VHH binders against Methionine aminopeptidase (map). Designs and how they scored, part 8

Target 1, 301 residues: Methionine aminopeptidase (map), of Saccharolobus solfataricus (p95963)
Amino acid sequence: MTEDELNKLLLAGKIAAKARDEVSLDVKASAKVLDICEEVESIIIENKAFPSFPCNISINSEAAHYSPTINDEKRIPEGAVVKLDLGAHIDGFISDTAITISLDSRYQRLLDASKTALEAAITNFKAGLSIGEIGRVIEKVIRAQGYKPIRNLGGHLIRRYELHAGVFIPNVYERGLGVIQSDSVYAIEPFATDGGGEVVEGKSITIYSLKNPNIKGLSSRENELIDFIYTRFNYLPFSERWLKEFSTNVDELRNNIKNLVKKGALRGYPILIEIKKGVVSQFEHTVIVKGDSIIVSTKSL

## First folded at step 1 (VHH)

Design b18 (framework vhh_7d4b_2)
Fold by ESMFold2-Fast, scan of step 1:
Structure b18 (fold): chain B 301 residues (1-301), chain A 123 residues (1-123)
Amino acid sequence: as target 1 above (301 residues)
Amino acid sequence: QVQLVESGGGVVQPGRSLRLSCAASGRTFSDYAMGWYRQAPGKQRELVASISYSGGSTNYADSVKGRFTISRDNSKNTMYLQMNSLKPEDTAVYYCAAEYDSFGWVESEYDYWGQGTQVTVSS
């Protein structure tokens, strides 16, 4: 990695941490999820970066993949456990971070489980270490606190304009995942739950990404939408809220998106829900491995 | 579910080339990021190369960078590893693996592995 690339990664991390820390203070009962995520995304843009994916707000048994829709009326419930997951990029150099906020003091120990697991994972993170050993560390910490890790979620290798670059960082021990590489960027993201320790796909899809821009047989309008998406977002995840410059007709946009997912041009990301409807906590940082150094780009400054 | 079958392994002399193939059946191949792993006797399994669902991003272990090329053909549900300038230390069983390309990565789709194919580089 060049010095310029490292500086962009560090700045993307600082901007994401700023947006996370400032907006987390607005996570309160009755607040609109749309207002919270628009504030996150506005802070990122005001600081000369772009969101690397749509702000996620996942509540209680929802683990991941809820981003507010156009004119979304959803409000944070009383006593909610809220995962705020966001990221920034500068010229495709990505940061990714998450915290859990509990409005119910009874869940503080559940939050501590995933937070402490993240701290332990970072402490043990080094080039040459088996990736599966990070999963072992995470699992041990979470289980010692009386909770289950979510075994089918985890962190990931990050590359320029690619959030998930073909390497999985597990929350439990797993064989065959390779070793941590120098000059690489990873997200580490423990999930803990009082449920069954596995997620399943729900029915809602609010986040999309470009999958295949070269599908044959698309209409001119569909091809224009694909070109718009690639120009603005590359292969990064996006929200329908970010397509208003393409069309102000919400029904037209939603029908086009649904059709493009069906035809294989776009990928949809269903919300992920704990299998037994257990409450989920999550904490996440982006770490840069540079030689013998581990740099947490998304830590509070 | 996804079933993965490797082919193309064999015995070659140092400096020669081999091309490995991984054929996928079951779920939609183009939904998965794919990778090649290898395991030599007495060593842990290591990632050799990975490729995103679209083929737009690739990653290589430092030991193979510049010598190996990963590619995929989504129309044929097949992933390839072109191995050039082979060295004795490349001797291993090579495995292909599939992982769902989701920004909240789902492990239940990650654990699809092939049976492995032996590559032996000796003079």
Scores: ipSAE 0.006, ipTM 0.264, lowest interface PAE 9.7, mean pLDDT 87

Design b19 (framework vhh_7ocj_1)
Fold by ESMFold2-Fast, scan of step 1:
Structure b19 (fold): chain B 301 residues (1-301), chain A 122 residues (1-122)
Amino acid sequence: as target 1 above (301 residues)
Amino acid sequence: QVQLVESGGGLVQAGGSLRLSCAASGSIFSYYAMGWYRQAPGKQRELVAAITSGGSTRYGDFVKGRFTISRGNAKNTVYLQMNSLSVEDTAVYYCAADIWGSEYYDTEYDYWGQGTQVTVSS
């Protein structure tokens, strides 16, 4: 990792933390999820970065993958447990972070479980350590509080323009996952639940990424949309809300997206829901491993 | 969707080499993350090696430096080159494909092959 690359990673982390901390204060009953996520994304852009993926607002038993749509009317319910998950990038150098806000004091222990698991994971994080041992730490902390970790969600290696770079950081102990590498960037993201400890796919899809830019049999307009997507987002996840410069016709955009997913040009990310409809909490930081140093790029200032 | 078919397993003497192949059909292979897992008698299934669509690789601790994963997108095939084999490498080897970029731990790979037996004799 060069000094320039490190500086971009640190700045992306600082910008994401700023957006997270400022906008978390606006997470209240009746607030529009669209307003919250547009505030997040505006702060990121105002600070000369771009969102590395669309702002996620996941409520109660939703664990991940809900980003508001164009003209989204969804509001935060009373007593909600809300996961705010966001990230920034500068020239493809990525940050990824999340916090949980509870509007119901009964869930404070559930939030503490994933938050303290993240702290414990970071404390134990070092080059040469087995990745499965981080999962062991996370699992022990969450289970000690009387909750289950979500076993089929976890953190990930991050590379330039690659949000999930093929190394999984588990929330439970597992063998064979390799070792933490020096000169690498990881997201660490414990999930805790009072449910079954597993997510399943729901029906809503609000987040997409480019999968195959070279599909045959596309219309000229569909090819133009693929070129627009690649130019602006590379292979990073995106929202239909970010396609307004391509078309202001919402029905046209949605039909084109649906067709491109069906044809295999785009990947859709279904919302992830706890298998027993248990409430989910999550906390997440991006961690840079540089020699013997562990740098939390997304920590609060 | 994708169907995965493993080949290249068999019997080999300790210190020898084998090359496993996994052929994918029915979809655009180059956009999948691909992995090899193994299950030895009396053990749980464990990660051997993985490669992302972008070419980033990872390896299980017990095979690092001895095994190499690679992909041939033109052939829709992922390979596992296995060198310096020991009797402890005896297992059924499974090919797996992930369309979601490794976000799901126990469903990290959406498609699995039927497995190919590797037996290393002393």
Scores: ipSAE 0.000, ipTM 0.158, lowest interface PAE 15.7, mean pLDDT 87

Design b20 (framework vhh_ozoralizumab_d1)
Fold by ESMFold2-Fast, scan of step 1:
Structure b20 (fold): chain B 301 residues (1-301), chain A 124 residues (1-124)
Amino acid sequence: as target 1 above (301 residues)
Amino acid sequence: EVQLVESGGGLVQPGGSLRLSCAASGFTFSSYDMYWVRQAPGKGLEWVSEISSSGGSTKYPDSVKGRFTISRDNAKNTLYLQMNSLRPEDTAVYYCAKDLWESGYYPTDYFDYRGQGTLVTVSS
């Protein structure tokens, strides 16, 4: 990668870490999830970046894919275990990070399991190492703490305007995943649970991305929405909250989004829930592999 | 409810051929990239093939390249794996899988659903 590209990756990481660390202090019982995510996204934009995906707030057995909707009234419950998952980009150069906050001291060990697994994964991360060996490290650390890793969630290769670029970083040992490459960017994201160690899809969808802009038979308005989405978000995930300049009519927006998902123009990301309704913890950093150097772009300042 | 049902496995001699099928239901099959993975006795999961949602792009690891062919019939919601020149080391339970998290928000090489799979035994 060029020095300009590296500088944008580092800055995106700094901005995401800043938003994460500042807003995590506002994760409290009765706080509105909408207020939390609007603050995250506002900090990112104020620092001259854009969100690489909508801020996720996932509570207790929810592992991923809940972003607040327009006028969302959802509040953080008493004693909640909350995953705050966010990212920033500068010209498509992406950062991705997550932290778990527990409002219930009984879950501190569960949080420590995924946090120490992330630290161990980063320590062992190097060009030429089998990707499956990172999964082995993560699994060993989480199981040693008495929890299960979530086997069907993990990290991923990141490329410009691509949150996942075709490489999976598992939370358990897997063969056939290739080797860690130099001049590459990865998200490493251990998930730990006191449940079954697997997620299933729920019914709620609050996050979308552009899949196919060339679908035939769309209305004029549907094509205008696709053009709006591509111009502002490329193929990155987006929230209905980010479409206010296209329409202030919430019912129109929701009907158009639903129809475009049905027609295959947009992807929807269902909420992911632990299979046995176990509590889930997650920690995540973006790492840049540059020769023999491992740079954690999203580390706290 | 997402459901994937694998079939077509069996006992074959080395050098033989089998065609595996995966019947998909509960989702828009034509919208998802699909994968075949296998697990040999006492071993971990190994990726063996992938195909794009349209069928226009396919990928294989070196261990099966030139011997296996992945294909799909979107009108029938069915995924196939044609396996030729089978070797004893191809003995495994074979599973099909869909992309749970599309467009790179979360991993595409993760295996969303694995039913019981279909057993392939290559032995003389």
Scores: ipSAE 0.006, ipTM 0.257, lowest interface PAE 9.3, mean pLDDT 87

Design c01 (framework vhh_7d4b_2)
Fold by ESMFold2-Fast, scan of step 1:
Structure c01 (fold): chain B 301 residues (1-301), chain A 121 residues (1-121)
Amino acid sequence: as target 1 above (301 residues)
Amino acid sequence: QVQLVESGGGVVQPGRSLRLSCAASGFTFSDYAMGWYRQAPGKQRELVASISGSGGSTNYADSVKGRFTISRDNSKNTMYLQMNSLKPEDTAVYYCAAEDYWSGLYEYDYWGQGTQVTVSS
């Protein structure tokens, strides 16, 4: 990692933290999820970065992967527990962060469980440490507060234009995961629940990424859409909301996306729901490991 | 439709080498992070090594670091595990696994049938 690369990572983290902290104040009963996520994304763009993935708003038992659609009318329910998950990139140098907001004070302990697990994980994070030991720390903190960690969700290694770069940071103890590397960037993201401690895929898909730009037998228009996606988003996740410059015809966009997923050109990401419909909390930071220094790029200013 | 097929297992003496292969079909290989897991009788399944879709990132269990090398050839849709200086404690069924790296799930989407490696003393 060069100093220029480090500076881009730090700036991407700062911009994501700014958007997260400002927009989290607008998470209220009756607020439109579309308005919240458009505000997040506009703050990122106004600060000369790009979203590294579409703003996610996941409510109650939804753990991840809901981003608002075009003209989305969904509103935050009374008493909701809301996960706001967002990120920024500068020239592919990525930040990724999340916060949980509860509109019901009865869930404060559930929020504290994942928040303090994140703090404990960061405190113990260092090059050369077994990755499974971070999972042990997270699991211990969450279970001590009477909740379950979500065992099949966790953090991940981040690389330039690669949000998930092949190394998993678990939320439970596990052997054989290797060691934390210097000159590396990680997302650490504990999930806690009052449910079963596992997520399953739902049916809703609102987030996509380019999977294979070289599929044969596509129409001219389908190839134009693939070129548009690659040019603007690379292999990073995107929302249908970001395709307005390609077409203002929503039905055309949705049909093309559906067909490209079916043909294997695009990847869809189903929403992830707690297996027993338990309420889920999450907190997440991006951590840069630079020699013996641990830098939390997404910390509040 | 999606298939992962392991090969290269066998019986060897301590200190010898084996090369495992995992042939993938039915998906865009370069988009998937790949890993080797192993499971010995009466023990938990453990990750041995993993490799990113591009091949630019690798990770190893402490017990195999310096002895095993994971690699992939995206043009052949094949992942490899070069196992050097084998020890009796490396005896296990070895599984090939594939994971979509944006999926967010801490589980591999596809698994092979496994290949037995036995290091006899």
Scores: ipSAE 0.006, ipTM 0.297, lowest interface PAE 9.6, mean pLDDT 88

Design c02 (framework vhh_7ocj_1)
Fold by ESMFold2-Fast, scan of step 1:
Structure c02 (fold): chain B 301 residues (1-301), chain A 120 residues (1-120)
Amino acid sequence: as target 1 above (301 residues)
Amino acid sequence: QVQLVESGGGLVQAGGSLRLSCAASGSIFSIYEMGWYRQAPGKQRELVAAITSGGSTRYGDFVKGRFTISRGNAKNTVYLQMNSLSVEDTAVYYCAADFSYEYTWDYDYWGQGTQVTVSS
């Protein structure tokens, strides 16, 4: 990693942490999810970065992948446990972070479980350590608090313009995942639940990414949309809300997106829901591994 | 719904090679990632290799440099090329497929497994 690349990673982390910490104060009962996520994304852009993926607001048993749609009317319920998950990038150098806010004091221990698991994972994170040992640490901390880790979610290796780069950091012990590499960037993201400890896919899809830009048989307009997407987002996840420059006709956008997913040009990301509808908490930081040291790029300022 | 069928397992001498294949049928367009896990008697199941629909790969620590995962032309088949095999590679090898954006050791679908036996 060059000095220029490291500086971009650090700045992306700082911007994401700023947006997270400022906007988390606005997570209140009756607040519109759309307003919250547009505020996150506007702070990132105002600070000369771009969102690395659409702001996620996942409520109660939703673990991940709810981003508001165009004209979304969804509001934060009373007593909600809310996961605010966001990230920034500068020239594809990515940060990824999440915090849980509870509007119900009965869930404070559930939040503490994933938060302290993240802290323990970071304390143990070093080049040469087996990745499965991080999962062991996370699982031990969460189970000690009386909760289950979500076993089929985890952190991930990050590469330039690649949010999930094929190496995952488990929330439970697992063999054969390799060792933490120096000169690498990872997201560490413990999930804790009072449910079954596993997510399943829901039916709603609000987040997409480019999968294959070279599908044949597309209309001229569909090809224009693919070019627009690649130019602005590369292969990173995006929201229909970010396509307003392409078209202000919501029905046109949605029909084109639906067709492109069916034809294999776009990937859709279904909402992830705890298998027993248990409440989910999550905390997440991006960690840069440099020789014998680590840097938490998304730490609070 | 997806069905996975493994092939290519068998008996091989140490230092030899095998190529495993996994063919997916059913709702293949919804598959995000396909991969291989292995399990020897008395041991936990461990990751061998996985590949996303976008072509990103990941490998278990003990197979890096020796094994290569790839996709077939139709994208419904995944291959595991296993070179420089050792007795320690003896296990049942399982193909798995995942529709999730995030991926861990539990896949949405698993094959029935294929035995690989490496003799000294």
Scores: ipSAE 0.000, ipTM 0.197, lowest interface PAE 11.1, mean pLDDT 87

Design c03 (framework vhh_ozoralizumab_d1)
Fold by ESMFold2-Fast, scan of step 1:
Structure c03 (fold): chain B 301 residues (1-301), chain A 122 residues (1-122)
Amino acid sequence: as target 1 above (301 residues)
Amino acid sequence: EVQLVESGGGLVQPGGSLRLSCAASGFTFSSYEMYWVRQAPGKGLEWVSEISSSGSTIKYPDSVKGRFTISRDNAKNTLYLQMNSLRPEDTAVYYCARDYLESGWYDAFDIRGQGTLVTVSS
């Protein structure tokens, strides 16, 4: 990792932390999910970065992957447990962070479970350690507080313009995941639940990314959309809300997106829901491993 | 420990053929959907092919459909990619990947190996 690359990673982390911490104060019953995420994304852009993926707002048993759509009218319910998950990038150098806000005092312990698991994971994080040992730490902390970790969600290796770069950081002990590498960037993201400890896919898809830009048999307009997506987002996840410069016709955009997913040009990310509809909490930081140093880029300011 | 070891890459002329192999160990190979994914230098990961756990469902993007064939031998824990009519734009490091059940991302790729380099050049 060069000094310039490290500086971009650190700045992306600070910008994401700023957006997270400022906007979390606006997470209230009756607030529009769209307004919250547009505020997150505007703070990131105003600070000369770009969102590394669309702002996610996941409520109660939703664990991940809900980003508001164009003209979305969804509002935060009374007593909701809300996961605010966001990230920034500068020239493809990525940050990824999440916080849970509870509007219901009954869930304070559930929030503490994933929050303290994240703190314990970071404390134990070092180059050369087996990745499965981080999962062990997370699992023990969450279970000690009377909750289940979500076993099929976890953190991930991050590379330039690659949000999920092929290495999984588990929330439970697992063998064969390799070792933590120096000069690497990881997201660590414990999920805790009072449910079954597993997510399943829902039917809604609101987040997409490029899967293959070289698909044959596309129309000129479809190829123009692929070029637009690649130019602006590379392989990073994006929202239909970010395609307004390409077309102001919402029906055209949605039909093109569905067609490109069907043809394998785009990947869709279905909403993830706890298997028993248990309430989910999540906290997440991006961690930079540089030699023997561990730097939390998304730490609160 | 989970391992995926790719092999079979090399230098080939345009129009040539190569067969890639992926040796899997440390998990129940027959229970996982498997993928071939490639990465050209300085670019992101690109999906190339996928095959269901039984081998009965196979998918390709149009860019390789008719030229590439994915297959698996569950008794030998091995995944294959037969590549025909190779083009310069097929130049990339090729990785095999298993279905990433724990990632929470649709069509996520659990990449374990170092990949195998395919160079298509005269």
Scores: ipSAE 0.000, ipTM 0.260, lowest interface PAE 11.6, mean pLDDT 88

Design c04 (framework vhh_gocatamig_d2)
Fold by ESMFold2-Fast, scan of step 1:
Parts: sequence; C-alpha cells; structure tokens
Structure c04 (fold): chain B 301 residues (1-301), chain A 120 residues (1-120)
Amino acid sequence: as target 1 above (301 residues)
Amino acid sequence: EVQLVESGGGLVQPGGSLTLSCAASGFTFSEYALAWYRQAPGKKRELVAGITSGGDTVYMDSVKGRFTISRDNAKNSVYLQMNSLRAEDTAVYYCAAGYYELDSWGYDYWGQGTLVTVSS
C-alpha cells in the first residue's frame, strides 16, 4: 500500500474510534437504539467519511446484524449487555470496530474474556504466522476465563470497498487457513459467551447489500431503487434508513426491499443469535500489517 | 432450507484414491465459499481445503499436492479429489458453506459427514 492509502486507513480508524468512544457513553437503559446509531453515523459523516456498514447494536444473546429501522422504537433494556459495532471508510479504505457495554456488573468477567482475547490476538499478530494460531490464542484466553468462544464467528481480511474479503480469522484453532500477509488489513473480533458457543440465524433482517443488479423482469421503480443503491453504496451493506432520498414512503421502501430480496437482487442479513440464548460479548479492532509493523487503526485516542 | 449432502467415502488402501462430493441446495451456490473439514477419532476438527466463490483455494500443509478441491456451479456441487491416501487421512469428512461479506464470516452450514478409512 501507498503512503496515501495508509493515511486514509489511519484516518478512517480514528474517525470510527471517535464515534465509538463518544457514543458508547450514551448506551443506557431506555435509550432508543435508533438515536444511538444515528449519532454514530452522524459523527462519521460530519468528519468527512462514510459508514462502511450500518451501525449494529446487538443486545444480550444477539451477537450481530441488528441495525435500527426507520422510526425504530426499540429501547435498551435494564441490565443489558450491548454490542456497538461500527465502521467508516474514506474512498473505500475501511475501518471496522466494536465494543461491548454492560449495564449489569455481573457480566464484567464475560466482557473481560473477549477484551483480553483481542489484546492477546493483537500481541501475537505477525506477518508469516498461521492464521489458525490466532484462533488458538483467542480460544485459550476465553476458555481460561470459563467462557466459550463463538466458533462460527470471527475476523476477516479487509480490502478497498470489501468489508469481508474472503480470509477468515477464527476464534478457535483451525488448520489450513493460510498465513497473515504483510501489506494487508484485518479485523480481529473475538466473541465470548456463557451459552453454547455458536450462533444461529433469527428471523429479523435489517441490513442488506446489492447482490445482482442485472435481474430481468423488474418494475421500473425496482430498477430505479437498484440504480440508487448501486451508485450510493456499491456492494457495501446498507440500511433502509439510508434510502430516505429515494422515497419518504416507508411502506413502499419496505415492500420494494422485500421483493428485491425475494427476486435475488438484494441479500438480506438475518440477525445472529447465540444458540442457547447465552449472553454475548465482543471487542474488535482493525489491524494494519505493514512489514514488521502492526498498527491498530481503531485504538482509543 | 439449506442442505449439504456428502458422498464418496469408504474404505481404501494406503496409496489409493477417493473422490468426495457435496451436493448443495437452498442457497445461491455461486455466491458461497465451500470447504472440506475432517475430524479423526480423539482429535479436533480441522480445515482440509477451501474454495472461494471466485475459485481461490486453500489447503492444509499435509494434503498439498495430494488433494484437490474444485466446484461446479452448474451442478451446485463441491468435490475433494484425494490421491496418495495415508492412514493419517482416516476421518469423518464434512462439507461446509459460508457466505462472504457477512459480519459472521465463517462457515454457516454443515453436512452430516462421510467416513473415510485408510487401512490395509
């Protein structure tokens, strides 16, 4: 990567960390999830970046894939364990980060498990190391604290305009995943739980991405929506909240989205829930590997 | 609903060959990464080989040059060609599928497994 590309990655990381750290202070019982995520996305845009994906706010046994909907009335419950997951990009140079906030002190050990696993993973992160060895480190740290890692979730390689670029960073030991490469960007994201250690798909879908813009037999309005999505977001994930300039009619938007998913033009991302309804904690940083240097772009300022 | 159905396992002598097949349904096959995992008695599950939607492949070191993973999007199938089999390759082999570009990156769907026994 060039110096200019590195500078954009670092700036995207700083902006995401700023939004994360400032908005995490507003995660309280009875707060609207919509207000929290609109504040995150507003901070990113105000700092001249764009969200790389919709702000996720996942509660208790929800691990991932809840972003607030238009006019969402959902509120943070008393005693909630809340995952705030967000990212920014500048010209497609992406950051991705997450923090868990607990409103119940009884879950502090669960938070420490994923947090210390992330710290250990970063300490051991090095070009040429087998990716499965990072999973071994994460698994060992989480299990030593009496919790289970979530085995079917993990980190990922990031490329320009590609949030998940086809390399998996596991939370458990696995062979055959390749080696960490220099001149590359990774998200490292341990998940810990007091449940079964696996997620399953729920029924709610609040996040979408463009899958196939060339489906035949669409209405003129459906084609207009696809064109709007492609020009605004390309293949990056998006929220219905970001389509207000296309239509202010919420029922029309939702019916068009549902039909486009059914026809295969859009992908919907179901909410992910711990298999035994265990509480989930997560911490995540974006890491830049540059020669012998490991740079955490999303570290707190 | 998603289904992955493995076939092709069996008993083979050292130095022999087997081809495992995995037939997939219930998802847009061409958009998914596919992998073969194995679990031997008393050992942890391990990734044997993977293939991305774009055709890039990954292999564990002990099978490089002996095993080949391939996919046929027209048939919704993934294959593992296993040559020069060794006693240490004895395991239950599992087919797995995962959709790229998810926050839950990994393998979301698993088959029931097929037994491969390498023995004289």
Scores: ipSAE 0.000, ipTM 0.280, lowest interface PAE 12.0, mean pLDDT 88

Design c05 (framework vhh_7ubx_2)
Fold by ESMFold2-Fast, scan of step 1:
Structure c05 (fold): chain B 301 residues (1-301), chain A 120 residues (1-120)
Amino acid sequence: as target 1 above (301 residues)
Amino acid sequence: QVQLVESGGGLVQPGGSLRLSCAASGFTFDDYAMTWVRQAPGKGPEWIATISSGGSTMRDDSTKGRFTISRDNAKNTLYLQMTSLKPEDTALYYCARLDYGEWSYYFDYRGPGTQVTVSS
């Protein structure tokens, strides 16, 4: 990793942490999820970065993959446990971070479980350590608090313009996942639940990414949309909300997205829901491994 | 029904080469990242390489100079090209499916494996 690359990673982390910490104060009963995520994304852009993926706001048994849609009217329920998950990038150098806010004091122990698991994982994180040992640490901390880790979610290796770059950081002990590498960037993201400890795909899809820009037989308008997406977002995830410059006709836009997913040009990311509808908590930081140094790029200031 | 079936294993001498295949069915193959994992006798599984739905590869440092992962989406097939094989590479090799952007836990949708034995 060059010094320029490291500086971009650090700045992206600082911007994401700023957006996270400021907007988390606005997570209250009756708040619109659209307003929360638009504020996150505006802070990132005002600080001269771009969102690395759409702001996710997942409530109660939703673990991940809900980003508000155009004119979304969804509101935070009374007593909700809310996961705010966001990231920034500068020239494709990515940060990724999440916190859980509980509007119900009965869930504080559930929040503490994933938060302390993240802290323990970071403390043990070093080049040369088996990735599965991080999962062991996370699992031990969460189970000691009386909760289950979500076993089919976890952290990930991050590369330039690749949010998930093919290495999984588990929330339970797993073998065969390789070792932590120097000059690498990882998201570490424990999930804890009072449910069954795994997620399933729901029906709603609000986040997309470019999968294959070279599909044949597309209309000229479909090809224009693909070009727009690639130019603005590369292969990073995006929201329909970010396509307003392409079309102000919401029905046209949604029909084009649906057709491109069906034809294999775009990937849709279904929402992820705890299998027994248990409440989910999550905390996440991006860590940079540089020699024997571990740098938490998304740490609060 | 999701199914993964490995083939191409066998007995090879040290310094030899093998190409493993993994035939996928029951899902849209090109939507998913795919991985190769091996398990040596008496040891836990060891990750070798992952290839994303878009073709980006990640390889374990200990084998990346000798092993190459690739895919043929038209044939729904994943490959592992292995060169300069060593006795330490003796293991059951299997493929597994990973969700692009969200990862399944390790034992979800993996094949039964193909045996590679490196011995003279």
Scores: ipSAE 0.000, ipTM 0.213, lowest interface PAE 11.3, mean pLDDT 88

Design c06 (framework vhh_8h5u_2)
Fold by ESMFold2-Fast, scan of step 1:
Structure c06 (fold): chain B 301 residues (1-301), chain A 123 residues (1-123)
Amino acid sequence: as target 1 above (301 residues)
Amino acid sequence: EVQVVESGGGLVQPGGSLRLSCAASGFTFYDSSYAMGWYRQAPGNQHERVAIITSGGSTNYPDSVKGRFTISRDNAKNTGYLQMNSLKSEDTAVYYCAAETLYDWGSPEYDYWGQGTQVTVSS
């Protein structure tokens, strides 16, 4: 890792933390999810970074993968438990962070479960440690609070322009996941629930990424859209909301996206919902491992 | 290290059946954060997901194989399966077993853990 690369990672972390901490104060009953995520993304852009993925707002039993759509009218329900998940990048050097906000005091222990699990995981995070041992720490803390970790969600290795770079940081103990490497960047993201401890795919898809830009048989317009996507987002996830400069015709845009997913040019990410409809909490930080040092790039100022 | 190994591919006539196996090591299906998926790639085509099964047993299939393919797992044997019925020439592809999370944002390259097994449907 060069000093220039490290500086970009640190700045991306600071910008994401700023957006997270400022916008979390606006998460209230009746607030539009669109307004919240546009505020997050605006703060990131105003600070000379780009979103590393669309702002996610996941409510109650939704764990991940809901980003507001164009003209989205969805509002935060009274008493909601809201996961605000966001990230920034500078020249592909990525930060990723999440916080849960509860509008219902009954869920404070559920929030504490994933929050304290994240703190414990970071405390134990070091080069050379088995990745499965981080999962052990997370599971122990969450279960001690009377909740279940979500087994099929977790943290991940981050590389330049790669949000998930092929290494999984589990929320439960697992063997054979390798060891934490020096000069590496990881997201650590415990999920806790009062449900079954597993997510399943729901019906809606609001987040996409480029899968293959070299598909044969595309129309000229489809090829133009692929070029637009690659130029602006690389292989990072994106929202239909970010395609306004390509087309203001929402129906045309959605039909093109659907066709490109069908043809294998784009990947769609279905919303992830707790299997028993349990309430989900999540906290997440990006951690830079540099020799014997652990730097939490997304920590609050 | 998480590893999966596919077996059971071969040559079959249209309308025939094959059962693919995915032997997992480095994790257990009944106590795993991983879902097991099956993907295929035919020459000149993109990788296509044909089935997924979670640790809890929830399954999903695309319309192209729904009703013809069935994904399952045997937790005691730490092995997943893909039962393929009513095979068509269009099903000819290399089939890959992947241990994956459902929310991977990464490169398509990271969705594949196995070496692949060839399925050829030809008269």
Scores: ipSAE 0.014, ipTM 0.361, lowest interface PAE 7.5, mean pLDDT 87

